# Ledger of designs, part 2: VH-VL binders against e8mgh9r892to1049

Target 1, 158 residues: e8mgh9r892to1049
Amino acid sequence: TNVDSASKSTTNVAKDADVTGTTYAEKDTNYPAKNAVDGKTVMESFWGTKGSENKTDTLNIKFKDGKQKIDDIRLYFYQSSSSQTISGYAEPANYKLEYQKDDGTWAPIADQVRTPNYAGANYNRIQFTPVETTTIRVTFTPQAGMAVGVKEIEAYNT
Short names: E, the ipSAE of ESMFold2; O, the ipSAE of ESMFold2 at other seeds; V2, 0.75 times the mean of E and O plus 0.25 times the DockQ between their complexes.

## First folded at step 2 (VH-VL)

Design n11 (framework fv_namilumab)
Fold by ESMFold2-Fast, scan of step 2:
Structure n11 (fold): chain C 158 residues (1-158), chain A 121 residues (1-121), chain B 107 residues (1-107)
Amino acid sequence: as target 1 above (158 residues)
Amino acid sequence: QVQLVQSGAEVKKPGASVKVSCKAFGYTFTGYYLHWVRQAPGQGLEWVGWINPHSGGTNYAQKFQGRVTMTRDTSISTAYMELSRLRSDDTAVYYCARTGYEWLYDAFDIWGQGTMVTVSS
Amino acid sequence: DIQMTQSPSSVSASVGDRVTIACRASQSIDSYLNWYQQRPGKAPQLLIYAASRLQSGVPSRFSGSGSGTDFTLTINSLQPEDFATYYCQQSYSSPWTFGGGTKLEIK
C-alpha cells in the first residue's frame, strides 16, 4: 500500500549476510557462522564456540545489499539445559558491538541502550544512534568454563 | 543524579590490607561494570581491575594479581577493592569508575571522588 | 600490553590559544580511544570517547580525531578552567592503559 519514502525500514538487513566467525564448535556437526543469520531462532540452529582457545570470539556480518543505516541489533543466545542434547553453553559474560568505517577500521557502536542492561540468557535488544555501514562485528566474552552459542543476530532501522 | 561515593582516607603499615568501598547512586548497579584505577602522588593513571556487579566476575591487571580482590554487595549497591600485603609504593589515590550504559564502550564516564591510601612504616 | 605515548608531556599556553595534544598507541586500537581531563586534587572526567565523540556536557571547544595508532585532542580557544592534566586511554583490549599525561600550564 502507500508507503512514505521517509519512513524507517523494519527489514532485518543481517538476514543471509556474508558472515564469518573466528571459530565454531563441534567441527564434525558444523555449527557454522551462517546459522546466526539464517532467520531462525530455533534451538539447534546456532553458531558455537565450544573448544575455542581464544579469549574472545567474533562474528563479522557483512550486509548482502551493501551499506545500510541501522539503529537496532537483536541477539539470541543458546543456553544448555537438562532438556537439551548439547551441553556447555551459556550466554556470554558480555559482548561488544562495532561497525566498520569507510576507511576499513572499526569503531564502537555508541549510545547503546541495552535490554537487558547485561547479556541476557536468550533475547537481547540493543538500540543506538543510527550508523551507516556495510559490516558489523560482535565480539563475545564467554563465561568461565562455558562456550557461546548465537542462534541469530538481526539488524534493523526502526 | 548518577554518582559514585567512596570511603574515606586510610593510613596503613607495610604488610597490612586495605579495603576501599564505592557506593553507586542513581542508576541500576548491576547494569554497569566498575573499574578501579590508582594514581600515585604526582604520577599518572594506572588501571587495577574491574568487577561485573551482576555476576561478581572480575579481571585484574597482572601487576596486582594475587594481592587484589574485588567484590560487591548488590543489596547496598556497593563495590569493594581489597589490596593485601601493602608496600610503600602502593601509596596512591584509588578511584572507582563506571563504564557507560553499554559497558563495552569502556569509557569511564562517572568517577568516584577517590580514596587516598597511604602506606608508611 | 598496549603502550600509550602522549606528547608533549607539558605545554604552556595563554587563554584564547589553540592547543593540540597527541597520543600514539603501540598497535592499532581502531577508534577505541578516550580522553580525560584531571584538575589538581580532583577525579578525572571524561571529555571524548570513541576517538571523536564529545561527552554530554563538555564544551564544543574540545574535539578529538584520529584512528588506528595516531590520535589528537584539540582545545580551540583555551579558557581558564582548561588548565589541567589530560590523559588518553585505550579501551581496545585488556589491560586498559593510559598515556603518561600532558600538563597544560598557564604561561
Scores: ipSAE 0.053, ipTM 0.691, lowest interface PAE 6.1, mean pLDDT 86

Design t01 (framework fv_trastuzumab)
Fold by ESMFold2-Fast, scan of step 2:
Structure t01 (fold): chain C 158 residues (1-158), chain A 118 residues (1-118), chain B 107 residues (1-107)
Amino acid sequence: as target 1 above (158 residues)
Amino acid sequence: EVQLVESGGGLVQPGGSLRLSCAASGFTFSSYYIHWVRQAPGKGLEWVARISPSGGSTRYADSVKGRFTISADTSKNTAYLQMNSLRAEDTAVYYCARDLYGYSFDYWGQGTLVTVSS
Amino acid sequence: DIQMTQSPSSLSASVGDRVTITCRASQSISSYVAWYQQKPGKAPKLLIYAASSLQSGVPSRFSGSRSGTDFTLTISSLQPEDFATYYCQQSYSTPYTFGQGTKVEIK
């Protein structure tokens, strides 16, 4: 809305990040962690936890250009329906956002404002007090009997 | 009604190539994963390859990686299996099948026979 | 790869018999198991998906169940058209794998 010098970057710093996810022992799923940072939100390009025996599963996203200032994370979830081709996936019951501190420890992202307040199938925006970090971590709690599918994670300084 | 029809099978010498086609009708082709499954004479079922609905994401059995390529032409509602460097062990009836939401294969074609023999 | 081991490899039964076929997965696969029927010279036909869900149009004498990594297909009262080979399949992870098959023959 305003003067150029007040504008922040709209660059998605999570795109093509070095990403790792919690996997079950086989690790040869159709839905690898890299799918969550490939810029695709409308195709069946997602990270899937189908077959995980963990109570929660995580994605670690290490930004390709090093330490970034961020205040906005966007999550897109895959949801199974009768009109879609892959069954057993629903948006998570909950998720937790953390960033990695300079000493390598993880800290919660504070002062989050979530839109929507509960996880939605498609677009989920989380705004917060800016943090400077190389790596973010999202921990997902699945709905009972369902797997978590993450189509995309984006990170911005808006 | 949902139909899948395979074609392109035949006799080929070891080292040769064949391209199989799977013509789909009666459903929105671009909304389903399509699989190729084969069955050697007198043997059981072996999954070969699959292609995603709208993205060209492909997966292959280790026995065919580097030799077979699955593809799709959504304008023709047709999936293909390009088979190169064929071996006697590739002799089988090849079926295409539609994925039922990641749980199973709900519709299968009639199959097309591929014989690799010298 | 996930191995699916079927038992028995063959059985002989009479019309009206209760028939059970078992598959064991080499690892935990939740309920991602399907069962298929195949008659000579024909493509496989889906009977059961998600371990216990009956496919539309399949007779109610067919049922599926799960106990851990063990999966069972039951035919409550065998009919003449049920003499066929039956396959289990896991859809939990690629590569998708099938059991070796169970041939149900007339006694």
Scores: ipSAE 0.006, ipTM 0.498, lowest interface PAE 15.0, mean pLDDT 84

Design t02 (framework fv_trastuzumab)
Fold by ESMFold2-Fast, scan of step 2:
Structure t02 (fold): chain C 158 residues (1-158), chain A 118 residues (1-118), chain B 107 residues (1-107)
Amino acid sequence: as target 1 above (158 residues)
Amino acid sequence: EVQLVESGGGLVQPGGSLRLSCAASGFTFSDYAMHWVRQAPGKGLEWVARISSSGGYTYYADSVKGRFTISADTSKNTAYLQMNSLRAEDTAVYYCARETWYGSFDYWGQGTLVTVSS
Amino acid sequence: DIQMTQSPSSLSASVGDRVTITCRASQDISNYLAWYQQKPGKAPKLLIYAASTLQSGVPSRFSGSRSGTDFTLTISSLQPEDFATYYCQQYNSYPLTFGQGTKVEIK
């Protein structure tokens, strides 16, 4: 029996974070960036990139309580596969995880263990060597012909 | 150049089966969701089925659920529609269509006619 | 299911006329609406997506607009090649649904 731990007692420090995203959805009240950090993994609440003119789209997540030590990020993707589905959405072809260093520059999160190993529909867990940061960034490369939807991003402290 | 070519249509008796094929070329097949849309003679367009770009997820119109199965073979760049328990009201030209980044259909095949009659 | 109702079902027009076709969604679909042109014996051709964005290669005389759940396709100066049947399609939610079509005929 493997579960990703509904009983884990660590704190999701991304909840209600200061989130900025590139995309049309930043202007649309239905699919704004705040939906990716509202604590909901339901189909009605996601950040969407449909209509974006960018080759890739990014979410910047600045933790509300300052610098945090994290080792676990979880991504929930929206895809066109449920009873209240918005069409044209699929899990991204790939995604990149970075954290902001104290000098303001970005560095890749090292030693990632991804489950599943590729971007999976609905749920992805990424575990890594702890990093201390105020802000993380996820860059999404869409599948050709498809938009990226993020239902939730969670980041868990050590 | 993007091309979608349907085949497998024909005349079949009620209760019979047919398998339609949609051969894709000129693009990376595994990056796109594929759909089947049909049109009865002299009538409008009706969406039938979708398969995700990964091939793992399918959707069907209520009129065909339990009778039709959409599938894809990425090694052959081909989408399929297996049609079982065919009825007179399934008589139509069947189009294969590619889903765009915006959710609309930017390329369509030429269509293949399926006639269900005794 | 989201119902798409087009009006009129057919219209007669002359070359050079401004033609307007409307499509009404039974519920809010945001801008997730496409317009297609279909000529007899041929597959549909995408004209407009996202309610108002013209597909590459489509002449500028075609335009789309939205007001709430009402959508309009306008052909500003009808050309001989524009005599066809036009369909709207919502792609906001499954099942995907089309309008019944509007046939643009020679007067």
Scores: ipSAE 0.007, ipTM 0.530, lowest interface PAE 12.6, mean pLDDT 85

Design t11 (framework fv_trastuzumab)
Fold by ESMFold2-Fast, scan of step 2:
Structure t11 (fold): chain C 158 residues (1-158), chain A 121 residues (1-121), chain B 107 residues (1-107)
Amino acid sequence: as target 1 above (158 residues)
Amino acid sequence: EVQLVESGGGLVQPGGSLRLSCAASGFTISDYYIHWVRQAPGKGLEWVARIYPSGGYTRYADSVKGRFTISADTSKNTAYLQMNSLRAEDTAVYYCARGDYYTEYGWFDPWGQGTLVTVSS
Amino acid sequence: DIQMTQSPSSLSASVGDRVTITCRASQSVSSAVAWYQQKPGKAPKLLIYSASSLQSGVPSRFSGSRSGTDFTLTISSLQPEDFATYYCQQYYSYPFTFGQGTKVEIK
């Protein structure tokens, strides 16, 4: 019996966010962090970590309209296939979700329900107890010998 | 080295209470999920409860819900299991175990050595 | 609740034997399955996570595999220290559930 229609939304609050990545530039093909928040889940638009010298790579997504209440994050990964010219990408071995608290420190997003429960090759939905924040952070651990590609990250209050 | 050590087990009568402790060293419990898993003598493993210490988020098995309370004191780097209204079927070795932070759903590593709880008259 | 059914409940084997233990989930758990080894009077030890990933420090003779909702733990050449009880566990959804265990005994 707890109905909260006012909090439900189909609006992706991560779209067009101020996004930064620890590694996103590729010399010969441009896969910048903005590609992960452009509203497109197509193979031609992703953020890539190829050439990263970091053990993990992170996307920081600062919502364009300030503090938001969210309980649902959706991640779309790019993976290389034999039919495509871009090689060396696979879904991450794992990923971590954090939100920024009012004091500027980072806290893990708790009570996550992941579908699938580990990184799927394309679509991943993560549902959790609502948090209010201006910024979320996703940290990716690549599979050995592979780079991470993120086609899109979305955030909702469902 | 990462380690978990349980304490607080013992003999208690049906209807009684016990508080188990799970002391962590070599890591900070705030960065992980802490689980309690029990094993009745000669039987298999049963998941009991978990806590994410930083947020106080808890989950319980139906068999213990309403009777057991899991908690954590991050300043002492210790998790607890308060067991009330104990029954004979709660007799078991109780292990605390660390769960993966990133998935919430996790495998357990490390495990404590266990502490025996016997509920008998 | 998701049921994890192990087979066999016990087996007898000799050093050098290939040992296979199976675990079936009552519904899809993806690859969210771990395998543990438990020796008498000791806590369980993680061997395999995510159905097929070998835990650091665990000998390479241990391996895990998945086929749908069926999961297999294989010991390619049994050693004296491997006589123990083995458990599978799903961590796909709460409550987390374990198989009933498989005791590997000296033949």
Scores: ipSAE 0.007, ipTM 0.532, lowest interface PAE 11.9, mean pLDDT 85

## First folded at step 3 (VH-VL; framework fv_namilumab)

Design n04a (at its last look DockQ between E and O 0.05; V2 from the best seeds 0.00; counts 0 for: pae O 15.0 > 2, placed apart)
Fold by ESMFold2-Fast, scan of step 4:
Structure n04a (fold): chain C 158 residues (1-158), chain A 119 residues (1-119), chain B 107 residues (1-107)
Amino acid sequence: as target 1 above (158 residues)
Amino acid sequence: QVQLVQSGAEVKKPGASVKVSCKAFGYTFTGHYLHWVRQAPGQGLEWVGWINPNSGDTNYAQKFQGRVTMTRDTSISTAYMELSRLRSDDTAVYYCARVRWGYDAFDIWGQGTMVTVSS
Amino acid sequence: DIQMTQSPSSVSASVGDRVTIACRASQSIDSYLNWYQQRPGKAPQLLIYAASSLQSGVPSRFSGSGSGTDFTLTINSLQPEDFATYYCQQSYYTPWTFGGGTKLEIK
């Protein structure tokens, strides 16, 4: 009963978010986690996990303006193809979306509708039951033999 | 309309292999992870592993590592679990189950396949 | 592995009773706790996900609560069809693990 209805917005509340809780945030040379919230979807601006020995890596996004109401997340992935110059990165095999509750614990974002209904390279839209939170995280499972490349994450209240 | 339909009961000798199938109906097969869970007679539920039908990636519980193989055929929306070098204590009902995104829960289960291993 | 401890292992109850089943995780699992109902000879069915969210089609007499390590399933007014075995399950970390089950029996 504490979740209030808010006006629709085209504002990306994830832009310039605090990503300091991200696993493997700075260890992939040239592809730091800040690249995933810089507003750019160009091919060389991505967060990379090349060299990570973790089974999964998690992108942590603390909104710069505090608690936000969101119902729409958009993910852009890097993929290795003949048209690209950087090899060894691909869209993840899958990903998990979570939000941080007021007590500090993590909960899954419920009732997700994903378009496309698989992890696509260039654009993935996830719509869901609205949540109010200061922080979201996305946990990525890489494809076998590949690192994950995340070009951008956006979050909206649509 | 959403349903997982498994293959029929199997009786095997110790040392043999068994391959159980799980066919998906009424949803996009590649859109959801499929897990395998087993239950020995009169016992609780035990997680075996998962497969991502889109990529073919798998993750297995340590105790089954080296004996279990999970595969899928996207052209017929069917997942498979093969367990080799069977022991009598592998006797169990084996279930496939679908995970929904964001729920991290088994929302649709197959009917189960009884695998009996006896000497 | 995260160990899930369920209590009690069995409960005898009558129609109309309020029944409470507890589940404890060996480490914090936030809200990654699910409850399933299993009738004899049948596959389990999802009742509650994310500790407290009621699965579509499940009667409102079922509720879940808790976070971290301690969780509870409550059946507010027991019906004849509720006599079954109940399992908790964590999806926080691989391997996903189940509690030992609670068998709900007629008194």
Scores: ipSAE 0.007, ipTM 0.637, lowest interface PAE 9.2, mean pLDDT 87
Fold by ESMFold2 at other seeds, look of step 3:
Structure n04a (fold): chain C 158 residues (1-158), chain A 119 residues (1-119), chain B 107 residues (1-107)
Amino acid sequence: as target 1 above (158 residues)
Amino acid sequence: QVQLVQSGAEVKKPGASVKVSCKAFGYTFTGHYLHWVRQAPGQGLEWVGWINPNSGDTNYAQKFQGRVTMTRDTSISTAYMELSRLRSDDTAVYYCARVRWGYDAFDIWGQGTMVTVSS
Amino acid sequence: DIQMTQSPSSVSASVGDRVTIACRASQSIDSYLNWYQQRPGKAPQLLIYAASSLQSGVPSRFSGSGSGTDFTLTINSLQPEDFATYYCQQSYYTPWTFGGGTKLEIK
């Protein structure tokens, strides 16, 4: 598992954020969007896209404490296995990160350095030119035939 | 400027293989999926499959499964499509196309590579 | 697979006319519907993505509408450069599939 322990020394401003998803998972009480920001990266606590009719699905994360400066996002995915028994989940084929500007419009997060460069099975660190925002959104493109499970999304000012 | 430049036209006999290249210019090659789409002369567009240039993962339309292989070389920003056991009905222009950042649509297309399969 | 039915297959029109092209999906694709223009001997070019969003550099005389299964491309005040073949395409599920095309010809 590729986790950067040094990066956990700062405050996660996404914890307990006001979060909504575009998937049918918002209608399924088993895997609601709030699971992506509850501070848990263990199995069974994730936002899931299983049952979604959408080609891509989006999480919107509004920070609890209002406008924050961030330069570092951590994404943790759920991957099904014989020991991780909720079936049909794999890391996404791709993910897109955006922030909300003061006028309510969305802009891409620029100058991303991703570790790993592709969506990793569990831990993903994305470092970027800092933005100041109240809200980020992440759009996931699933692997064919799979759903996306997000165990946690964290945001930091490092 | 952003563009996709494909290899030149190929003439092949039935049963042979062809490998088409698609070189990316002016953008981060690994940051966008590439798809392959073909068009038989005078006909519409048919999806062949995609490659994620970052991971090397692929997905192929069922009718090409077992005959198509998509690869890439990130050091030269180039994707490849190889089609084997060619038949006359594989005669088509083969396009590579980049998926737009932010929404799944083909925003940049290569110029196309004509592959002619004739006895 | 999601079948995309495009109509008409061809249309003859004059410069200055308004033309509409229909595209129907065999199941709901939400707004994951794209439109392309293809001139003879050229690669397709993206016109509209997400059913109604204009691609950068596309003239405002092009517009798209629809959601679910029924979609429309509208071209207002046709120009000489608009005579081409138009394709709809769904990006909801793989395989991504195209409509059969609509050839727009000069009367």
Scores: ipSAE 0.007, ipTM 0.503, lowest interface PAE 15.0, mean pLDDT 83
Fold by ESMFold2, look of step 3:
Structure n04a (fold): chain C 158 residues (1-158), chain A 119 residues (1-119), chain B 107 residues (1-107)
Amino acid sequence: as target 1 above (158 residues)
Amino acid sequence: QVQLVQSGAEVKKPGASVKVSCKAFGYTFTGHYLHWVRQAPGQGLEWVGWINPNSGDTNYAQKFQGRVTMTRDTSISTAYMELSRLRSDDTAVYYCARVRWGYDAFDIWGQGTMVTVSS
Amino acid sequence: DIQMTQSPSSVSASVGDRVTIACRASQSIDSYLNWYQQRPGKAPQLLIYAASSLQSGVPSRFSGSGSGTDFTLTINSLQPEDFATYYCQQSYYTPWTFGGGTKLEIK
């Protein structure tokens, strides 16, 4: 098939990335950090911060194919809404996006356009001036009394 | 109606084991974590551990590790807590409790199972 | 482990009184604080979750406040059915620990 006729947005460079979450965020082996990059946005596959003692929790995502050019990140949050969901989760109050520079230091991702402007209950799209990086980092500030669940984080060059 | 119904009172000798059951009614058993909490006579509440009924994964308070086993049978919506090598200070009412949807709190409690350990 | 210190350990009060029970956590638990009522011979029952949210079916004379380390349960205009033991409990980090309890007795 002619893959060049498809949008660049069809290639998620974060899928199956080498992922590390903050150690305090994961108390339940069912919600490991790898669930945030497994390409699934289903209710049972998420990274969860329930039980964390931290004011914020962080995911580090190292792309499996090395350095990538990205300009589009998508975040899918888990939300407790019914008896079919795990209790205590809501979208974060805020999230912060950073990328790793070639010298190993971190910089904020600049010129972000967020849809929606604040963390949405499920789907969030963040478009920005392209960066070239091996690794992105997302830091989540939870809503009071809630934990943060991340069903998926995706990264694209669109 | 939503409820947790526990097995009846038990009297055991030191060194024995006890297995307490907790049957869920009126809700999706696998949709909520289930915790076990005990209360010695005239005393406060002490957390024993939890089970995720969906996966079967468990987490135990350190003082019970090696003596407690939590299991479940999803086909009959029933959780179990087994405590081995009983001693007299294990005498307590043992509760199962469901984690509330939407926030981590115990919104439904079983009626409790009295376990008495005496010579 | 997060230690929960509850005070007072007992309170003697009359029907119609206002009672305040304090709970202190050994470290910040944000708003992961729950309150339970336990009547003699019965299982605990949830009153307040998330520090200040009233559980369904609980009378409005119960209220909770606080965040971080210091929390309060208030019972306005005590009724005969309110004479029980009250426990705070943190659900921030396992093990989920309880306060020592406050026994509310009739004068």
Scores: ipSAE 0.008, ipTM 0.510, lowest interface PAE 13.6, mean pLDDT 84
ESMFold2 (binder alone), look of step 3: mean pLDDT 94; pTM 0.953

Design n04b (at its last look DockQ between E and O 0.04; V2 from the best seeds 0.00; counts 0 for: pae O 15.1 > 2, placed apart)
Fold by ESMFold2, look of step 3:
Structure n04b (fold): chain C 158 residues (1-158), chain A 119 residues (1-119), chain B 107 residues (1-107)
Amino acid sequence: as target 1 above (158 residues)
Amino acid sequence: QVQLVQSGAEVKKPGASVKVSCKAFGYTFTGHYLHWVRQAPGQGLEWVGWINPNSGDTNYAQKFQGRVTMTRDTSISTAYMELSRLRSDDTAVYYCARVRWGYDAFDIWGQGTMVTVSS
Amino acid sequence: DIQMTQSPSSVSASVGDRVTIACRASQSIKSYLNWYQQRPGKAPQLLIYAASSLQSGVPSRFSGSGSGTDFTLTINSLQPEDFATYYCQQSYYTPWTFGGGTKLEIK
């Protein structure tokens, strides 16, 4: 193995990815989908679903460098609290991870080990059997009465 | 019809406490943050704080820390603001206001509760 | 805390006039600026949210503009019901803060 191969194993391949959100709120919000991949986990830089009428909302991440082998996703949620100022956000009740196959159809990411095992308020690490893909998709089911804010999604080959 | 209905006017002496209620109608009470805003006679608007009716989490302006408590009873769709150790400069109309879904703005206001603090 | 400065503090105008009210934030609030109208003896009412978005049911003679630190409310062709006090308000950081108000009075 060479230095270039080892460097790919530590590289966040989702950074600056081409992203789309599926929420109605994205049309009317100050929190665009690109904030989920800008490499920032700060309060002002998140993709938000506030105002969405959808039962679930989806973030679609197309890697900038094409097909990648990944086995590790990091997912950071925004939550409203006494220490944060944007209201109406909490981690989702659940999230679903999928990858796009070569024929354009979607498959679930199998054999996930989640830390924590439910959606955590900020940091979530998901380890899984490696997949090769150009694109991942995360579908969020919100908690009742709350919107979902995604500060960052990262993907690695560890 | 979406509405916030507040409790009636109060007259208090310095050092007392007041508890103002705000009952929500026509929407899911736990689906929107509620804020409290006050207005002294002939003066502008001043933010007091917010409550998340779903979790009960709160955030208060620094000047009210230690004197204000915001609570809610989700079974009757009602929020409360209690202000203790009242001073004459707490004389104001106190409003509850709902935060608009999607954008942080006050889209529904209660009618206001006049609190008068005098000796 | 983010200070909101409104100008002017009062305006004297006639029915049919155009009025412009300025609001300045002490630091960037992006587009998290709202405008409210308060008629005498009434609660405030939302006119404009997100700097320039007109609230449902508000007449089109009201408009808002700006981003960052400098914002403007414009009222075209004043009507008798428009003589009220107007407040800007930022919702970017807590504490959420209001401008000092602009009282619009009939000449």
Scores: ipSAE 0.007, ipTM 0.572, lowest interface PAE 10.3, mean pLDDT 84
Fold by ESMFold2 at other seeds, look of step 3:
Structure n04b (fold): chain C 158 residues (1-158), chain A 119 residues (1-119), chain B 107 residues (1-107)
Amino acid sequence: as target 1 above (158 residues)
Amino acid sequence: QVQLVQSGAEVKKPGASVKVSCKAFGYTFTGHYLHWVRQAPGQGLEWVGWINPNSGDTNYAQKFQGRVTMTRDTSISTAYMELSRLRSDDTAVYYCARVRWGYDAFDIWGQGTMVTVSS
Amino acid sequence: DIQMTQSPSSVSASVGDRVTIACRASQSIKSYLNWYQQRPGKAPQLLIYAASSLQSGVPSRFSGSGSGTDFTLTINSLQPEDFATYYCQQSYYTPWTFGGGTKLEIK
């Protein structure tokens, strides 16, 4: 199909990655971390933090094909609205991007250009000085009284 | 049913090698890290290392570096751990364990493979 | 390497009792702390992940608490099947390490 051909032509190295999160709400166990890398950006397929008691929550994304060169991350947030079926979610107040170095330590992704330059409700594009890594992590600070839902994280070498 | 099924018990002499298999059932084999953990008789649990079944990448505890090799065959959903230059203190039950999706914990364990190293 | 110190090494208790087991990490592991039960002759079984989250199918008499370096497993109203060895384990950094275990015995 045309969808299958388009997906085969993309170099999204985060799709179907090995993903772990610091938590997901016990009440929202249907929104596991794997939903953030399943290639879906519109449906209620997302990782959710509702019910988390943590001040911040983190997703760790280990690329399925090992070490990759990346310079472009696309991050899609779920936001509850009157037309949505799941309540209590808004984009985070902020997010932090890090990559894992070969020695297992973490470093911030440098020289980020964010579009938009705040956490946008749905689509966020983050361009940066290329890094080579097996693993990225994203740490989310929620807005007060809200949970964070991540529909998809994509990573590219453009 | 989601499960990990390991190969049978092994008896080896010092200096030999052993290769333990771990076959996955009921889930996407390449979607979860697989770790190996051992337990000497009457002792606690000791981490050996992990394999990413999709990429084949591995990470070994320093104690085993140079003696352990972890591999997999994705076509039969099977992981392997080979330990070489065996010595008597390698006598243990060897477990494979799946990392839980969504948080790093071992949610599925194989039944264990007893490896006995004796003169 | 992150060392996990578990106490007590053994505890004697009766059916219906409450038991508390402590686990301390040598460095902060945030909430990357898991608890396992191992019955004699069996593989370990996951009880608690992320310090306090109950694994599916685990009875609510089990609970976990703590963050950073100090963690606790509590078993309320012990049942005959709860007499086993309990291990804590950190999954923050490799090598992932286990506590020394706590053997829960019939008094």
Scores: ipSAE 0.000, ipTM 0.497, lowest interface PAE 15.1, mean pLDDT 83
ESMFold2 (binder alone), look of step 3: mean pLDDT 94; pTM 0.953

